VH-VL binders against UPF0179 protein Maeo_1037. Designs and how they scored, part 12

Target 1, 145 residues: UPF0179 protein Maeo_1037, of Methanococcus aeolicus (a6uvu3)
Amino acid sequence: MDKRITLIGSKIAKTGNEFIYCGVLEECSECRFKKICHDGLIVGKRYRIVSVRSAKHPCIAYGDGVKVIEVEPSNNFTILIESKKALEGLTLSHSDIQCNNILCKYYNLCHSEGMPEKYKIMELHEKIKCPKGNSLIKATVSTIN

## First folded at step 19 (VH-VL)

Design i2 (from c10 with light chain K24R)
Fold by ESMFold2 at other seeds, last read:
Structure i2 (fold): chain C 145 residues (1-145), chain A 122 residues (1-122), chain B 107 residues (1-107)
Amino acid sequence: as target 1 above (145 residues)
Amino acid sequence: QVQLQESGPGLVKPSQTLSLTCTVSGYSFSSGYYWHWIRQHPGKGLEWIGSIFYSGDTYYNPSLKSLVTISADTSKNQFSLKLSSVTAADTAVYYCARDWDEGDHPYYMDVWGQGTTVTVSS
Amino acid sequence: DIQMTQSPSSVSASVGDRVTITCRASQDIRTWLAWYQQKPGKAPEPLIYEASTLESGVPSRFSGSGSGTDFTLTISSLQPEDFATYYCQQARSFPPTFGQGTKLEIK
């Protein structure tokens, strides 16, 4: 875990919240917080807020100001897994769910891109009602270090 | 009519490798999901040892200090357990078991073998 | 690991009695709990899956209830064939773990 200090808008500065870092805004080019806000973050990478300091600071990009936060990279994401395979804490070999229904509300959870060969089940959520009758459970999974 | 039967030596000396085989009858190993080994010490109840998935992935109880190997021979409809460097603490009745076939949640055991007693003694 | 604690360790009861055995998990396991019965000299056999679902062929005098951390197995009218040791087992998190057992004896 490589924790970092940064700033984020006050309204979303809550422990447990996640965000995708999108890079330096043009409006931030001369900002006194530029280095703290952006150094050590990778464009496109997901981060989780692990602590929040209460003081607010003004920011052009965030109307209600920003708060100092500590973040860590988040490699966790949500997918659907066949229920009979899924025990919390197991490391599974990835296997695609065969379904071509692009209009299904679960499509993106069944067809996750960028999956490693193996993943660890971090948390199981609810079973879903698959229109095709598959027995599937929603899970938060993590890439293997 | 699914049946599981454990086989292997009943007496093993300390520091040797305990080897057991589970033979599956009336059901194909490849049709199941997880296949388990569980043991029962004379006074300590049941302990899950490990499992093998139909694809060959294996999972082991961390408390057994990584001396466990589970493998399968699908052509013989069998799966096997090896415990290395055994001690008297490994004396137990050893069971194989099938993961619940009819359900939609893993790691319940619906069919058990009759068990085989293994004694580790000098 | 999730620890499973059964109470009592043993019960003496008469035929016809109502018997309740409890199982407590060290953390929330939702309803992912099984009960097994083991008669002397035999392998364990499943009774209940998912806290309350009876295995096929199990008599209706057996029932299970509970969620979260506290679970019960109830035998509504004890029969001679019910004298056995009963184990609970969680299937929430790897590795699966068993309770220490409750021995049900005839009085």
Scores: ipSAE 0.722, ipTM 0.892, lowest interface PAE 0.8, mean pLDDT 87
Fold by ESMFold2, fold request of step 20:
Structure i2 (fold): chain C 145 residues (1-145), chain A 122 residues (1-122), chain B 107 residues (1-107)
Amino acid sequence: as target 1 above (145 residues)
Amino acid sequence: QVQLQESGPGLVKPSQTLSLTCTVSGYSFSSGYYWHWIRQHPGKGLEWIGSIFYSGDTYYNPSLKSLVTISADTSKNQFSLKLSSVTAADTAVYYCARDWDEGDHPYYMDVWGQGTTVTVSS
Amino acid sequence: DIQMTQSPSSVSASVGDRVTITCRASQDIRTWLAWYQQKPGKAPEPLIYEASTLESGVPSRFSGSGSGTDFTLTISSLQPEDFATYYCQQARSFPPTFGQGTKLEIK
C-alpha cells in the first residue's frame, strides 16, 4: 500500500474521507506547496485520508486554508449497481447508470469517478429508492481481488 | 411462451469435450440478464456449472473453472456449454436456465430447459 | 462457498397433511433464497423466490418463511401433485448453491 503526504481543504480534511485527485488547478501553478500538494498523486485516482494534521495553511484554491494529510489509494469503495446484476462475489463490467440528474442525492454513487473497466462485488448493502425508478442496490466493490 | 431446449450428443467418451447448446425461443437472449447451465448427477442434487451475462461476461463454478467454457451466439438466440476432459463423474442431466425475469435480484432460475442426459462412457 | 443443508432428506405423508421442509445456510443469506420443485423425469420448477414470494401460478397452499440462516417451506394441505423432490438455493454469494434435496413421497 503506497501512502503519500498531500494537502486538502480544511473543511473536508477528515480521516476516512475519500476524494478523486483531479490534478493541478491553474491558480496553484505558483503555489509554494505545489509539489507537496500534487506530487505523487495520479489524476483520476481515488484516495482515502488516513491521517490529518491540525495546522491550517493558506491556499489560493481553498478559502479556509488546507491541512496536511496522509493518503493511500482506495481500492474499495461504495457505488450503486442495478439490483438484477448484483451477486456478491461477481466481477462485473462497469456500465454507467443512465441518469443525468446531477442534483440527485445518489448521483455520485451512480456515477462514481475512477471506476475501472471491471470490479468485484465485495458486499451488498441496502436497496435504495431511486427517484427515477431504477432498481438499485448499494455495494462495496473492489478493483483488486 | 419462452422455452429453452438443450441439444447435443448424449454419449461422450472420457477425455473428450462435452458440447451442449441451449436454444431460446419466444424470448430474446439479449433481453435477459444471466443465462445458466446446471447439472444433476444420477440420484443426486443440483450443481451450478456457470452463467453468461447478456453482454458476454462469463462466470464459472470455481470447482470447474479451468474445464468450462460458456459462449453465446445472439444471432441464433443460443448459448452453449463446453466441458473439457470429461470423466465418468460428468455423467448427468444438463439443464439450461434463465435468470428470474420479473424480480430485482439475480441468480434465481425461472425457466428451465427440459434437460438432456449426457453419459460419459468408453 | 455457502453450504445449504435441507432437513429431512425424505418425508412420507398423506394427502391433506401439513408438511414442513427446512433449509439451513452455513452463513447469513438474508432472504436471498429460492425453492424449486422437481417431479420425476422433469426439470426443476420455481416455487418461491426471496424466501417467501410465490412464483406465478403456484398454489397458495405453498408458503415460505425465514431469514438469515433458517428457512422453511410449508405445504398446508398436501395434494397428490405435490409429491416431488424440493430444493432450496441461496442467491447471496457466488457461486449459487443448492441444498441436497428433500424427497416428499406418498404414505
Scores: ipSAE 0.711, ipTM 0.897, lowest interface PAE 0.8, mean pLDDT 87
Fold by ESMFold2 at other seeds, fold request of step 20:
Structure i2 (fold): chain C 145 residues (1-145), chain A 122 residues (1-122), chain B 107 residues (1-107)
Amino acid sequence: as target 1 above (145 residues)
Amino acid sequence: QVQLQESGPGLVKPSQTLSLTCTVSGYSFSSGYYWHWIRQHPGKGLEWIGSIFYSGDTYYNPSLKSLVTISADTSKNQFSLKLSSVTAADTAVYYCARDWDEGDHPYYMDVWGQGTTVTVSS
Amino acid sequence: DIQMTQSPSSVSASVGDRVTITCRASQDIRTWLAWYQQKPGKAPEPLIYEASTLESGVPSRFSGSGSGTDFTLTISSLQPEDFATYYCQQARSFPPTFGQGTKLEIK
């Protein structure tokens, strides 16, 4: 996909991290980096950090400063889906998996942050052994921009 | 015992709408996952038409060019097929089917209706 | 769409014969394949899910095998009630698709 240069808080500027762009803050209206930080990003869209430059820059919005990052749109990601729902190529309405086991190694795949209302199943992978006995399959899904 | 039964007119005129209803007995529509319509043309194989999920989401065979509508009436334990602007090519036996209930993979059909023949003719 | 091709289109066989029917997918479908039996004037009935798992009540003379693109249905000793048309169906990708059928006839 296409790549873009922007800035993000130093604490979260790590390759592989993802974020949802929330727009220009009032604090950023007079910032000397405003164009580089915000131009080319779409409000509400998810981005993945693909590289990070080591130099820190001051930023009034981020107390630890910011780093220059290269990002790309992140439309595909991995989740767990109830196996009986999951056929490759279907667009499903998101539904929470009912489980409160925060110690489970799959917890974050069952409770993925920023899940859209609907997603398309792009590829099905292996079924996993859920400790609670749920029948779940790992899937790569796509969000619609 | 789960049973599915198709009902509707056996004869439909060209350009009219074919309407069929599947009545589910011995099992709640809301307990299932996907519910399917499949048809079989004279002397030919099986063609999947579409499905409806328990939440109301619908999925249609792309080859049917948005002529298909599937809906459900949960209070009557029924789901229905409408096929608009029919031609002689839509003459077939129409089946409703339940998604495999005891399995853990979708889009296998474990219970089929008996089938209803629909003829499109003047 | 994934095309499902069955071979042969028909088989003529006698009671007691061993019969094999093949089904080929145009793409890898792992083991996500079902077999259905349809007797004349009747609805299809499931025989096998997941390439090899028999539906409840299906006689053990039926077996399925295969993965990927090539699948077989085998009837080890044909009985009079087995004369029917057999369909394979993939459940890998939307939309689900059926083979064109294999008619098993009495010789």
Scores: ipSAE 0.719, ipTM 0.898, lowest interface PAE 0.8, mean pLDDT 87
Fold by ESMFold2, last read:
Structure i2 (fold): chain C 145 residues (1-145), chain A 122 residues (1-122), chain B 107 residues (1-107)
Amino acid sequence: as target 1 above (145 residues)
Amino acid sequence: QVQLQESGPGLVKPSQTLSLTCTVSGYSFSSGYYWHWIRQHPGKGLEWIGSIFYSGDTYYNPSLKSLVTISADTSKNQFSLKLSSVTAADTAVYYCARDWDEGDHPYYMDVWGQGTTVTVSS
Amino acid sequence: DIQMTQSPSSVSASVGDRVTITCRASQDIRTWLAWYQQKPGKAPEPLIYEASTLESGVPSRFSGSGSGTDFTLTISSLQPEDFATYYCQQARSFPPTFGQGTKLEIK
């Protein structure tokens, strides 16, 4: 398991939370924490927070400062899939769910960041009640076969 | 209303390729989700061979290791099965089937072809 | 692969009898199970989806029940046209798999 130390905004620094590393932001280019925040992380890769240190540090990118965290790669994540496509164990080609309701409580599961062109369904969970009437099921998917 | 019909040679020699075509009538291949091939050995149960999704993605029974190819010809409203390097164990009735159209869960078969018998024999 | 085991392998019953056949999955499949009827020399036809939902046109004397690993197909009042082999099939996970069949003989 290749664990790394980094920093993340204090409000989201919670064990078990996940994030997608998006690269060095322009405002972080001159930051004294740049090396710790960014070294060893892969752009587009999902990471899981495994521990959080309590000390808060100032950060120009995060309004309530940052905390030191330990992370590890996460290959699995949760999305919504059309129910009629979804059999556990299939590898599907990603296609967008046609919905632009950014106020929907499911928006981020329908438009999950960092989706590869293909993913494997690892586990199916519950169907959800889509406000627009789409037949959708929650699934844990993996980018590694 | 919807009908599926298998066609192809009824007799195939060992080591050759079995080729079957399923013709869909009364329904567009592109309107369905998954399209399946299933076979039934003499006096035995059913074995799922593989499927093709309307976009062209294919899925094969792992037990048939690299021997299966499924493809579609949308202009003819057909999809086909090729099984290479056949042996006597591939003697069976072969069915094509449509994924359940009215449901919200995949891999139930709501319309089956009438079946075609393929014998693998010297 | 999820193994599907049917019992009994065959059953003989009279017209009007209540007949029950069982399908067991090697692991939890929730309610993602179908039943098919196959008459001699014919293709299988769907009877039940999702453990308990009857296909259109299937007589109400057919019913399905169960969840998890144990499932039952029941014919409440057997008719002569019910002579057939019955198969269960899981749709929980890839690849889909069928039970080995239960032959129902009348008389």
Scores: ipSAE 0.724, ipTM 0.902, lowest interface PAE 0.8, mean pLDDT 87
Fold by ESMFold2, last read:
Structure i2 (fold): chain C 145 residues (1-145), chain A 122 residues (1-122), chain B 107 residues (1-107)
Amino acid sequence: as target 1 above (145 residues)
Amino acid sequence: QVQLQESGPGLVKPSQTLSLTCTVSGYSFSSGYYWHWIRQHPGKGLEWIGSIFYSGDTYYNPSLKSLVTISADTSKNQFSLKLSSVTAADTAVYYCARDWDEGDHPYYMDVWGQGTTVTVSS
Amino acid sequence: DIQMTQSPSSVSASVGDRVTITCRASQDIRTWLAWYQQKPGKAPEPLIYEASTLESGVPSRFSGSGSGTDFTLTISSLQPEDFATYYCQQARSFPPTFGQGTKLEIK
């Protein structure tokens, strides 16, 4: 297992939570925790929090400070896919669902950030009722590169 | 109305490459999702060979994947099958088919070509 | 691969009879099953999608039912034009697979 130590905002530092590493922020370039926050993480890669240390530290990026966490790469996650594309076991090229309704309760599943170029469908779940009328199905997918 | 028509040589020698083309009429290849090749051996059932998605991604039956190539020529509204290193076991009727256009689930075939018989023989 | 097994392999029936053909999947496929009809010398034609949705123009004497692993195709009153071979096909998981076929003969 390729585990890493890093820091994340204290409000979201909970075992089981996932995040996408987006790189070094400009305001973090002079931060004393820069190395531990960023070294060994790959931009665009999704990570799962496997443990959280109770110690809380100040951070300019997170108003309530940060906590030390241990993370591992997350290769499986849930997204929404056009139903007509979705057969279990296929590897699909990622394409965004065209919808700008940021108030939609499914927005984050339709617009998953940090998606790889290709993904494999591991399991199909239920179809959802899209307010815009798109035919979408919830799926567990796996990264392949 | 949508029509699919297979074309290609009906006789192929062992070890050669079988090459077939499906011509789509009354419908744009780029408007569809998946496009399929299926074959039927003499006196036997149906075997799915592979498919091509409108964006160009291809999917092959694992039992045939090293021998199969599917491609499309959108300017001609056609997609093609190549099967390399054929043997007598590849003698079959070959069909092309469109993925169910009106549905919400993939890999049902709603329009089939008439089929073309390919015999692999010396 | 998901194995699809049809039963019976062959059936003989008279015009007007009610006929059922079964299809069993080796694992749960929900309702992601199609039925095709193939007359001698012709390409297969779709009858039913999604276990029970009739293709446009298919006579109402045809119906499909089932979910999970056990599915049936029923012809409520057999007509002479219904003699053919019938195939089921799963669309649950890659690769799609077909049953071996059921030949329906008119007595």
Scores: ipSAE 0.724, ipTM 0.900, lowest interface PAE 0.8, mean pLDDT 87

